# Designs tried in a protein design chat: VHH binders against THO complex subunit 6 (THO6). Part 41

Target 1, 367 residues: THO complex subunit 6 (THO6), of Arabidopsis thaliana (Mouse-ear cress) (q8l4m1)
Amino acid sequence: MYGDATNWNEDEYRESILKEREIETRTVFRTAWAPPARISNPDAFVVASSDGTLAFHSLNSLVSQSASFGYSKGQDVMVAEPERVVRAHEGPAYDVKFYGEDEDALLLSCGDDGRVRGWKWREFAESDVSLHLKENHLKPLLELINPQHKGPWGALSPMPEINAMSVDPQSGSVFTAAGDSCAYCWDVESGKIKMTFKGHSDYLHTVVSRSSASQILTGSEDGTARIWDCKTGKCVKVIGSQDKKSRLRVSSMALDGSESWLVCGQGKNLALWNLPASECVQTIPIPAHVQDVMFDEKQILTVGAEPLLRRFDLNGALLSQIHCAPCSVFSISLHPAGVVAVGGYGGIVDVISQFGSHLCTFRSSSL
Short names: E, the ipSAE of ESMFold2; O, the ipSAE of OpenDDE; V2, 0.75 times the mean of E and O plus 0.25 times the DockQ between their complexes.

## First folded at step 16 (VHH; framework vhh_7n9e_1)

Design i07 (from g05 with D103E; at its last look DockQ between E and O 0.79; V2 from the best seeds 0.62)
Fold by OpenDDE, look of step 16:
Structure i07 (fold): chain B 367 residues (1-367), chain A 119 residues (1-119)
Amino acid sequence: as target 1 above (367 residues)
Amino acid sequence: DVQLVESGGGLVQAGGSLRLSCAASGFTFSRYHMYWGRQAPGKGREWVSGIKYSGSRTYYADSVKGRFTISRDNAKNTLYLQMNNLKPEDTALYYCARWSKGEYEFDYWGQGTQVTVSS
């Protein structure tokens, strides 16, 4: 049956191809599990993507959908509809964090547009499913905008992108790592900058709050990590090679629960630091570039430019390698129950159990 | 070595158009913000337009807003400036400049291309 080619709309076809390509080239930069007990469904997480969207998904919903479609291992990745999608940023959304533990927690995101936006999580999560298709113009409650400075020749500096965030609810602060090589401390209530941390010689990839010491740690493209005093704004210590030629970018950082141990992703290495001793105690070689790292109690989890989730002990011994669906992974997030969500290239999220089994693999549908 | 080479300048009548190009080499072009500046006779150098490394954001001086368009092709390592509705006041030597994130300055610029707008 020669399909009636007479009604072929070239424009529609072109749009469909472009849309498909966009979906295929989408990248998940960050996932974050929702705080427990605030939402009727404790197994919810948010996905920040390269298209500037934040998507809310329920694990239960995803698992149910997967079961219904009979997706066998190795078949096309399931396209899942999020419970809610918001266009949060112009350009990529790079990070997502929850601010607060109570019913009034804020969902925070940052991105390429140099903005932090915040929503009340409850409102974000409870909105009527029926409006899924309409660009939910949920207005943010919080908007932080990076400063533009006057540069040479009277030029305005570029709006610095915000590459990462860290939160300290105890001090009422949000910390940002920006493309202008500076970190900023923001007052959440006033929306104003409280402190600027200046000293890196290149843009920042990551920031972590050490609340117990009133410090932040920053990682930079310049190959160094810095420890800052939040009260004075002064750099307390520079971590990394002093040799400019050998400097590998600090792409990711994480503190353990005690805030005494720091792990840094630097190229194809993990560096483990004891902060009280100010000593690098272990360097762990990785076959691929590290893109994200975190602690799971006394274990280190890492992902990067390979389709693997790696787990190490504090001595640097490999404990496990788990294959994950994204070929390049940009984000690890750990649920309190031991479930890990990884996100990466292709807009793919893989949810892996504490035992290494795949609970769900999916791609978020596009707006 | 970092090199920036401007081209496309010339003589044009008021109300006319020109397209400038800047060929970049010696560095990863796609990682840097790029700017156009200009220097008129007897005046200091001034910025004209800027574009982010990804091309996602563009910036313009008030004097050229609505008339000039900055763009880039990262695959070709080339920066462009489309100049429409040119005015005699736009007469200047136009420079391509690389923005340094770490130093918060223009660390490299080209030799420039002359744009002359006749009344």
Scores: ipSAE 0.587, ipTM 0.830, lowest interface PAE 0.9, mean pLDDT 89
Fold by ESMFold2, look of step 16:
Order: structure tokens, then C-alpha cells, then sequence
Structure i07 (fold): chain B 367 residues (1-367), chain A 119 residues (1-119)
């Protein structure tokens, strides 16, 4: 007897379904606009994801891919091919920053593995992925590794994750917010810790540089934000409730251009502080938990555990509210031309023009 | 109201296996690093194994590497220690310990569960 109508592989089918679900369950924790490339136009940006990857995308390629996708179906989010992707961390990549302003900048990333890794942006951006390259296509130029701490019974602490970074090229420093309740100042040239900022009672979510005052600000799971003198390592101010029963995590912070105004995202609130006066001037209630905040000149941008990008003036008036494709949004990044990238749950990134229109929406293809 | 209750100890022959459990309550278990320690009669306490709050990374003392496996179930607030190829020098009272927030110390540990390995 000759005949066999079904020649399919259940394992291959199951693996394809698992792959689709894996892509859809990723989270984008940070987007960052790259410095203007002398060779390439338009601007590009980097996406840091929960799978530990950094993915570089060009706006031209995204718009081209988006146009083709839009003609077919509008029912799901396009999976875009990045110009380059590397596995930068074991476990999630939580933050990316550029150290420097031009094509010679370092691309820095940090993550769950307690490391900061850095690459020359030019080499990262100009490399051809097809040339003898695989999952770790470029070795990092820089690697900073968090300290482990001695405890009782001969134990060492676990390796603390790094949740956020802030850069200060003027002092040659990078600041990290770590899972051991400390922030650290690293000298980029030597790779050594210059200062340790200890005082929080729980892990840190965010760190912001206040270069004009030689200070940093940290936000913690312990419900406080703290201001630190970078020269002494001493805490000079505690912002927020020190009462444990009133503690809501400080998830995000930003300074305005003058470095006199601070906005803090804490629970379902934005708190606006005037730092010279040490006064909370305004509290803006937000319907969802705040996950990122920034200043755009005299305006406050915020995202959170909802599919919305909100914009407020300094008096707390809502100026705009734009729907975002991620159902929970973790990152805002603003280009000087007014173009915004937001990223979040589902591995989804939305790119929104200076006029409020959506330029593209996508998921990065992964390794 | 922090409670750590160890169980699963007992008498076992050298080369045997045993699985310890630690039931945790009174705190948000998933936000704390957890460790196993032990104390032999007349000796000081020593660290055995540790696990990050998320379960993503594990740590072992040199004397137990390859033989012991730490794990946690954050949904059930339970810490585990699988002990294989047991040796007489593993005989001790085994403690479950919580790594403190913001300090470099254990802030709570249980009463312990006895493991006795005979040759």
C-alpha cells in the first residue's frame, strides 16, 4: 500500500508557536536616540529588551518596512528587522545611554547581570551583520562589574542588577542605580568606582545627574528620592515619605534644563519640586502607575501602566494624550526635532512625529 | 511577623539524597534574596547556598558545588535545597535565612532542620 497524506512535524510546529509567543512576551525597557550619524540620515535609535538584546534601527528602514506591512494587514504589529542586534546581557537589558555627543560616542547598556557594557557607536552602527557575525557580533570596549559584598557566615551578596544609568561626560563619569540599594559613580577611563552612594533601604529604580551642582538624584523602592553630593558621597536631602506604610516606589525622575525643577513619578502621581526652595509645588494624579517621565523644555512627558503618552504643562494642565501601542509603556525617548519613541510590553515600539502622528509601530526581531 | 520554617531534614546514609524546604511568611518573599546556612555541633554557622530574589542566579559554597541545588517558588513563598551525594561532613542543623535590604547581613533565620549523614 502506497499513501501518506500527513507529513508534518509536531515539534517544529510547536517550536514555531513558542517562538511567536516569545517575541510577543518581550518587554522593551529603554529606547534611546543615537547621536546624529555623519554618514547616515535619518536618525537612528537603540532598543533594549527583556531578552538582554540591544537592537539598532534606522528610521528609513522602519518606515519602508511599515509601508509594506500596512498594505497587507492592519491586525497585528509588524516585526521589524534591526540594522544590528547584539546580546549585551545575561537576563534583561534595563537601560541604554550614549556617552558623548558625536559619532565617537560610546553606546552604554546595563542589565540584570550587574554589568555595564560599552561599544564605540560608530563601530556598532557601521558593522555589517552579514559578515562572519552571530549572536555576540561585537565585543564591548568597556565592561564595569558591580561589586559583591561580604556578609555573615562567610556569604557573599548576589550580584546586584543595574536598573538605570546616567552619564556625565564633563567629569568622565557614569552613575548606576543598583539592586543592592546603592548608586555608584564610575570613572569611564579607568573603569573604577569613584564613589558609592549608600543610604537607601531598598533597590534603586532610577538615577539622574545634576551636573551644575555636582549632585545626583536617586529614586528607590523604599519610597524616597535622595539627593547626593558627588564629591563626598553624602546624602544631602531626602524627598518623599520615610514612613514605611506610606511608601510607594519612586519609579522615574527627570530634571529640567535649568536643573532647578525635578519631576518624580511615584505610584499614580507626578510630584514637581523646586529644588532651590526644597518645595513640592505641584502633584499631578495619573490614572495608572507612572513608569517614565521627562522634561521637554517647559512640558512634562509621562508614560506608565497604560497605553498612553501624556503631556502636561508646569501647572499640571493636560496638553495632550496620545494612544500608544504597548499596553504598558516603560520608556520615553525624545529627539531634539520633537520625534518621540516609546517602548514597552509586548516588545512594541511606537515612533510618534513632532506633529503627533504615528510614523511606525513595530516589534524588533530578536536573535 | 516574619516567619521562616525549615523542614525535610532527617537521617540518611552517605551518598544519599535529601530535599529541604523553607516556608516563608510575613513579608514579600519575591523581593528578598534567600540563603541556606548550616551549623555543625560545636561549630559556628557557615553559608551553604544563596539565590537571588528572582531566582535568576544561584550561589554555592565550594564544599557543596555540584552536589546541592537551591531553588525557589515565589508563587508558593517556598525556598528549597536539594542535597545529593551527601557526606558525613554535611551533618548539621540547616537554616533558611533572609538577606536584609540595604545591609550586608541576614536579618531573619528559622529554627533549622537537622540533617544527619551516617557512613
Amino acid sequence: as target 1 above (367 residues)
Amino acid sequence: DVQLVESGGGLVQAGGSLRLSCAASGFTFSRYHMYWGRQAPGKGREWVSGIKYSGSRTYYADSVKGRFTISRDNAKNTLYLQMNNLKPEDTALYYCARWSKGEYEFDYWGQGTQVTVSS
Scores: ipSAE 0.547, ipTM 0.833, lowest interface PAE 1.3, mean pLDDT 85
ESMFold2 (binder alone), look of step 16: mean pLDDT 87; pTM 0.879

Design i08 (from g05 with K101H; at its last look DockQ between E and O 0.73; V2 from the best seeds 0.64)
Fold by ESMFold2, look of step 16:
Structure i08 (fold): chain B 367 residues (1-367), chain A 119 residues (1-119)
Amino acid sequence: as target 1 above (367 residues)
Amino acid sequence: DVQLVESGGGLVQAGGSLRLSCAASGFTFSRYHMYWGRQAPGKGREWVSGIKYSGSRTYYADSVKGRFTISRDNAKNTLYLQMNNLKPEDTALYYCARWSHGDYEFDYWGQGTQVTVSS
């Protein structure tokens, strides 16, 4: 009356269990909208994942697929095949940025392997699907490799990961936040380090460029944020307490368009700073650990260790709260049209319209 | 107080194997890169192997590559060194060391465990 155990396919069962766990344990660390070419409608974006891949997706294609399948939110999220994919890193890919504002932009990624890699976006987007299904033949145009450091007994440091990037096309620079407690300024044209920013006592989570003042801002596991002069490499201000009780990581930072307002996510708080006044003007409590922040004009978007996208004004008033499909969200990306992509646990990406409605929800496929 | 306690050393014949352990306490072990170093009689300390805080990457000195394997168990706060195909040149006092955050140095190491390889 029961099945024949002698027909059990252990290899098939094992493969099924492993595949299921791979899909469920993937994390999207960053989403990024591709720069619109001559068309301003949101369509192309890239997903950086814990398996080290960068995946290009088309919103138009995803919306069509989502409408056809009727997937329920969260548990039965559609697995979407990307238009293109590359294995950019050994280990997780932590951040993606576009250097440039048009179809000639560079697609940059960084990750656990201590590298920044870059491709011409057009070449990445136009690569043949058959090539990424077999062996990836798309070689990066740019490769920046974090320095290792000499230590005692003849040892070299482990290769420091790169947790975040910020681009500044005005100066031809890319800034990296590294696991060796340093930030670096790289000259994109030469591929060489122009400046090293050393002073944090623990690794960095985030970096933001403030091009109008020739500054960068860094956020660290040491519980502080720092402002640095890009011309000298010197720290000009330390934000936050080095007291043991307030050593919660500074997980995320963003500047508004004027570069006068800074929002910092630290633990379960947002701190809003007016930089010309050098003054913290507002602290907004958040029920969960903050994992990303962003300005939309004078409004603050935030996500964290909860399935919510929250929006606040500069006075700390909650303007909206939208349920997101990932149970923990690591990334916000905002298209100028007001469309938001969020990504997080489970490899899940949720795309939300400018009106707050869900356009699509999917798991990004991997190699 | 940070403590690193090495164990597992001893006398072994050339070609033999030993497994060293390092018990860590007094700090969050999973947040630190860890190394093994050694000091042979009449010589200075030298690094042997290192491992990233997550365990995801390992590093070896040329003299031990292919023979030694470093590992860690972050749940048990323990660092390991599996030493195979031991040579008399491997005779040394072996240290477990913690890599400092933000600096390029070891900030703590243990008293060591003696490994003696006879010919």
Scores: ipSAE 0.541, ipTM 0.811, lowest interface PAE 1.4, mean pLDDT 85
Fold by OpenDDE, look of step 17:
Structure i08 (fold): chain B 367 residues (1-367), chain A 119 residues (1-119)
Amino acid sequence: as target 1 above (367 residues)
Amino acid sequence: DVQLVESGGGLVQAGGSLRLSCAASGFTFSRYHMYWGRQAPGKGREWVSGIKYSGSRTYYADSVKGRFTISRDNAKNTLYLQMNNLKPEDTALYYCARWSHGDYEFDYWGQGTQVTVSS
């Protein structure tokens, strides 16, 4: 049947191609598992993407869909419809965190627009499935806006992007790492800045909270990590080379559960620090640039500019290397059950079991 | 050494257009926010427009909003200012300036390019 080429809507076709390209060039910057909820499926997670969207997915739903379509390892990536999608930011969403431990937790996101936005997770998760297709304009409960500073000639500073967040519910605080080389402590209740951490010479990539010591740690493009006292706002230690010639950006950081160990992604290296001893105990070379790092108990997980998830022990020995679907991976998140979600280029999320098997691989459908 | 060299200024009639360029050298251009400023005769310097290091955001003084467009080519280390619907009040020496991270100041600016708008 020679399809009547006369009704070919070139514009629709063009739009479809553009949309497809947009989807293919989308990048997942962060994934976060939802806190355990009594009512909601504990196997839910949020995906933050380069298009400024937050997408909510259920693992059970994804696995069921994957099974029904016969998607196996190495096949075409499934396009999955999220349970909910919100346009959270103008420009890329760079980070997502949950503030709280139960159904009353806040879902927080930050992005290129210099904003932190927060939603009540319960409302985000329970919303009627029927509204799938409509841009659900869920109004955020919390909105934090980075400050602009007065400069010469009457100019204002650019709105600095927020590249990363860390939360400390015990102190009622959210910490942000910003493009203006500063970190900020925000009071969640008032929405005001409590403290500014100034000292880095370039923009910040990462921030982690060390609640037990009332500290935060920041990683910067300037090649250094800094430890800050949250009470005084003072830098207590600089970690890394201050030599301008050897400046490898600190792209990612993570603390272990005891908050005594720090791992830093720095270029093609992982640096493991014992914080009480203030000593770098191990440097682990990585074949590609590190994009994200985290602890799984006494193991280090890392992803980066290669389609691999690597696991190391604290001695720097490689324990496992698992192929992942994104060719470049920007985010790793660990579920309490040992399941790992990795996200990266192409808008692809790969969910990997504790045994190294792929549970599902998908792209979120675009708004 | 950091260098900023402005060009593209000249004499133009009211309602006309000019495109200014600023060639940057001696630093990683793509890592810095850039601004245009101007100084009219007998007046102090005022900012005109700003652009983020990535080009993702632009800022304009109220006096030029809707008429001027700032842009940058990071591959060419060049900042641009497209000026449309020029007015006599736009007559000034125009400067390209680099925004210093953390200091909230312009740490470098060029010698400027003269823009004269005739009535």
Scores: ipSAE 0.729, ipTM 0.921, lowest interface PAE 0.7, mean pLDDT 90
ESMFold2 (binder alone), look of step 16: mean pLDDT 85; pTM 0.859
OpenDDE, look of step 16: ipSAE 0.668; ipTM 0.881
ESMFold2, look of step 17: ipSAE 0.479; ipTM 0.798
ESMFold2 (binder alone), look of step 17: mean pLDDT 84; pTM 0.850

## First folded at step 17 (VHH; framework vhh_7n9e_1)

Design j01 (from i08 with S100K; at its last look DockQ between E and O 0.59; V2 from the best seeds 0.59)
Fold by OpenDDE, look of step 17:
Structure j01 (fold): chain B 367 residues (1-367), chain A 119 residues (1-119)
Amino acid sequence: as target 1 above (367 residues)
Amino acid sequence: DVQLVESGGGLVQAGGSLRLSCAASGFTFSRYHMYWGRQAPGKGREWVSGIKYSGSRTYYADSVKGRFTISRDNAKNTLYLQMNNLKPEDTALYYCARWKHGDYEFDYWGQGTQVTVSS
C-alpha cells in the first residue's frame, strides 16, 4: 500500500531523525543511587546526561518493563520513561551527588554552566507520575554559581565548568572541581564559598572528600593529584609524576570506606595509594583509558573507553570482567546491595547484579 | 615560543564590517581561553570579547554586545572576531590575548591589528 506521499511532512520527519540522532549521541556522565528512604523506592537512581537533564528511574519499574517487553538481555536497548526528568543545566550535567542520608537529602548536580543545583530529593521523587514527559520546572532549593574573577583590561574570567562534586554533610560542605583549575568548598546553608583551593596548573576532573582528616583530594588535567587541608586551604601533598613529559591526566579518584586508600584513574593506569603511608602501593595497567573508578569494600571497580566493567583486588589482580552495554562508560555507581549501575555513551545505562548478570539495560527517553 | 599574530584590521566606514583573525602558535591552542582586547588612542586597554577553550561559551563587553562575534577554530589554531556595525568609537589597536588558567591574567598577546572606523 503506497501510503499517500502527499501528506508526508518532511519537516516532521527531519525533526524526528534529528531527535533520534540526538538521543543516540547523548552521553550519561554520572549515575547515583538514591539514599534509602522509608517512603521512596530504595532502588531508585538518578542519571545525569550530556543534554543537561537529570532523570529519575526506579529499578523495579525498569525490570518490570524489561520483562514485559521481552527485551533479550544485551541485544536491544529499551527506551525507558523516567519517573521524573528535570533540565538541570545549560549544557552537560557532569556529576550528581546526594547530600544527606535520608528522605531529607538533597539531590545535587553540577555542569558545564558552572552551577551547582540542589533539589529536595523527596520532592523530586514524589511528584505525580502523570507529568512524565513534561519538562518539570522544579525550582532548585540550592543554586551555587562559580565565581568569575576580574582580569586585566576589565575582563572577566570565563565561567568555569564544574566537572565533579564531593559532599561532606558533617561539615555542611560541598566541594567542587572546576575548569579554572581550582577547587571550591561551599557552605550548603549559606551558599557561599568557604575556601578556594589553588595550585593546579590545569582544570580539575575530580574531587573527593576525606572527612576524617578534614581534607580533599583533587585530580587534574595537569597529571597530578593534590591533597588539601580544608581548614587552611593549603596543599599538603602533590601526588603524581613531577616529570612533565609523562604526566597523564588524573581523570577519576575514589576513597575506600576507611578513607585510607585512594585509587586514581590516570590514563590507562590505576594507581592505588595508601594515604597514611603516602605511598603508591600498586599500579594496575588497564587496556583502555580509565574514565571512572570506585571501591567496593576491598575491591576496585573501573570503567572507561571500553564496554567493560573490571573488578580488581587490592593486589591488582583481575577478579572479574563484565561486558556492559555502553561502548564507552563514564560512570559507575554502587548500590548497597551490590548492584552496579554503569552509564555511558548513547545515553545507555546498564544495571548489573552483584553476580554479574544484567538486570536491565535502557536509555532514558528524551525530553 | 608562544606567538599570537593578529590580522584583518583596516580602514572601514561607520556601519561597515571587519573580520579579525589571530593565528596562534607555540602552544596547544585548544586548551586555552582566548580574548580580544583593544586600545584606543589616548585610552587604556579594554577587553572586547572572550571565548572558552572549547568554544562553548562566549563573552562580550557591553560596548560591543550584539555587534561583535568571537569564534575560534581549534583545528586551525585561529581566533576570530567578526565586527559588524562598526562605530568610530571602535577605532583602536586590537589585540589577541591568551588567558592564563588560575592566575586570571593574560600571559601573552600579539602586536595588534589597527582598526580605523571613519565617520
Scores: ipSAE 0.748, ipTM 0.923, lowest interface PAE 0.7, mean pLDDT 90
Fold by ESMFold2, look of step 17:
Structure j01 (fold): chain B 367 residues (1-367), chain A 119 residues (1-119)
Amino acid sequence: as target 1 above (367 residues)
Amino acid sequence: DVQLVESGGGLVQAGGSLRLSCAASGFTFSRYHMYWGRQAPGKGREWVSGIKYSGSRTYYADSVKGRFTISRDNAKNTLYLQMNNLKPEDTALYYCARWKHGDYEFDYWGQGTQVTVSS
């Protein structure tokens, strides 16, 4: 039961324990399903983690690893080997988006180092070479760097983090939500800022594009969401409470496919807005702090500081509630086939079928 | 309420060393970037050094690069400034300052601790 003590190496054992603890304390901040390509791995997705890595996994590989591992009901969660891994950021990687929709798509990431970095998805998805062993070889094609600012006493500011990104599918513009209370629109070709959206009084958590109206929406620690005209950079509407007693950060936002419905995760509530009417239609109380939201057609998916994935209709009725392996969940991503990936505390990712069953559960390994 | 208490100042001969400490309380220290600033007699305040909330990146004014080292211990809620090879022009009142979230200003700083470097 206990290993052979005569060949035991204390340094190897200690390093194994230290690595295990490091993996177990990691957080997955974002999962994202990769777009399909003619020859790409079906059902591949990317995991962005607090150690600054992006890890690529496929369901085929995860199922194979899970079968070899012999998953148990106990406290252990399989540590999965990624098909690819990149050290994308110094400090946490907070968000991942794809720019484009086929094998020419760029994988974009942003993080605590104030950078957006981009790589060709094709180079990751169709390469025969493990990027783990070649990490210094594959340089990003794109790097967008937040501006640093002069502060008081002549101080150079820390580089503001980038907490979230959005891609406007119509224009192909990239928008970032930053820790300097601003959002930015970037010209991907030149790498320069095209527009600055200034008006929030605290850092931004989230940004969403509303392509049909040439707008973006931002959610902030200051307790408000704002709607911005992309042509002028001006704020056209401030929504949410500015009263200190009801001032709760706007942690997450999503638009439905029509771009008429907005859901905001705000504290322990989901606030549902009809944007043409400029009206909050529904408030859905949630037992734990909301950390991510999204629309699946006219249904709302949400996760938060608890091990649950909840689904609601527009009337606020709970349609389903599924246990998730992470005790605190930061990300939902939905595959067009209805498969959901959630990720969170402990480096844990849970992949849930369209029928609510768990396809696999794992800790994402990295560099 | 937010408190920043500097200590460790004093009189030092040129070429000497001194270590400043800043005890933080009343806020989640590990969520804030922290800076040291100083004010020489008859002059305005100037920055000296800064450090990210995680400790992962440090910043230094040109006048102190290579001589001063900023660090933090988030478990002890303490910011440090190790000052080596001190010069008379380093004589100043040294402040510990907190960088305001989502803005480009300090929102709190302490009373300061006096550092005097004699020739």
Scores: ipSAE 0.428, ipTM 0.781, lowest interface PAE 1.9, mean pLDDT 84
ESMFold2 (binder alone), look of step 17: mean pLDDT 86; pTM 0.871

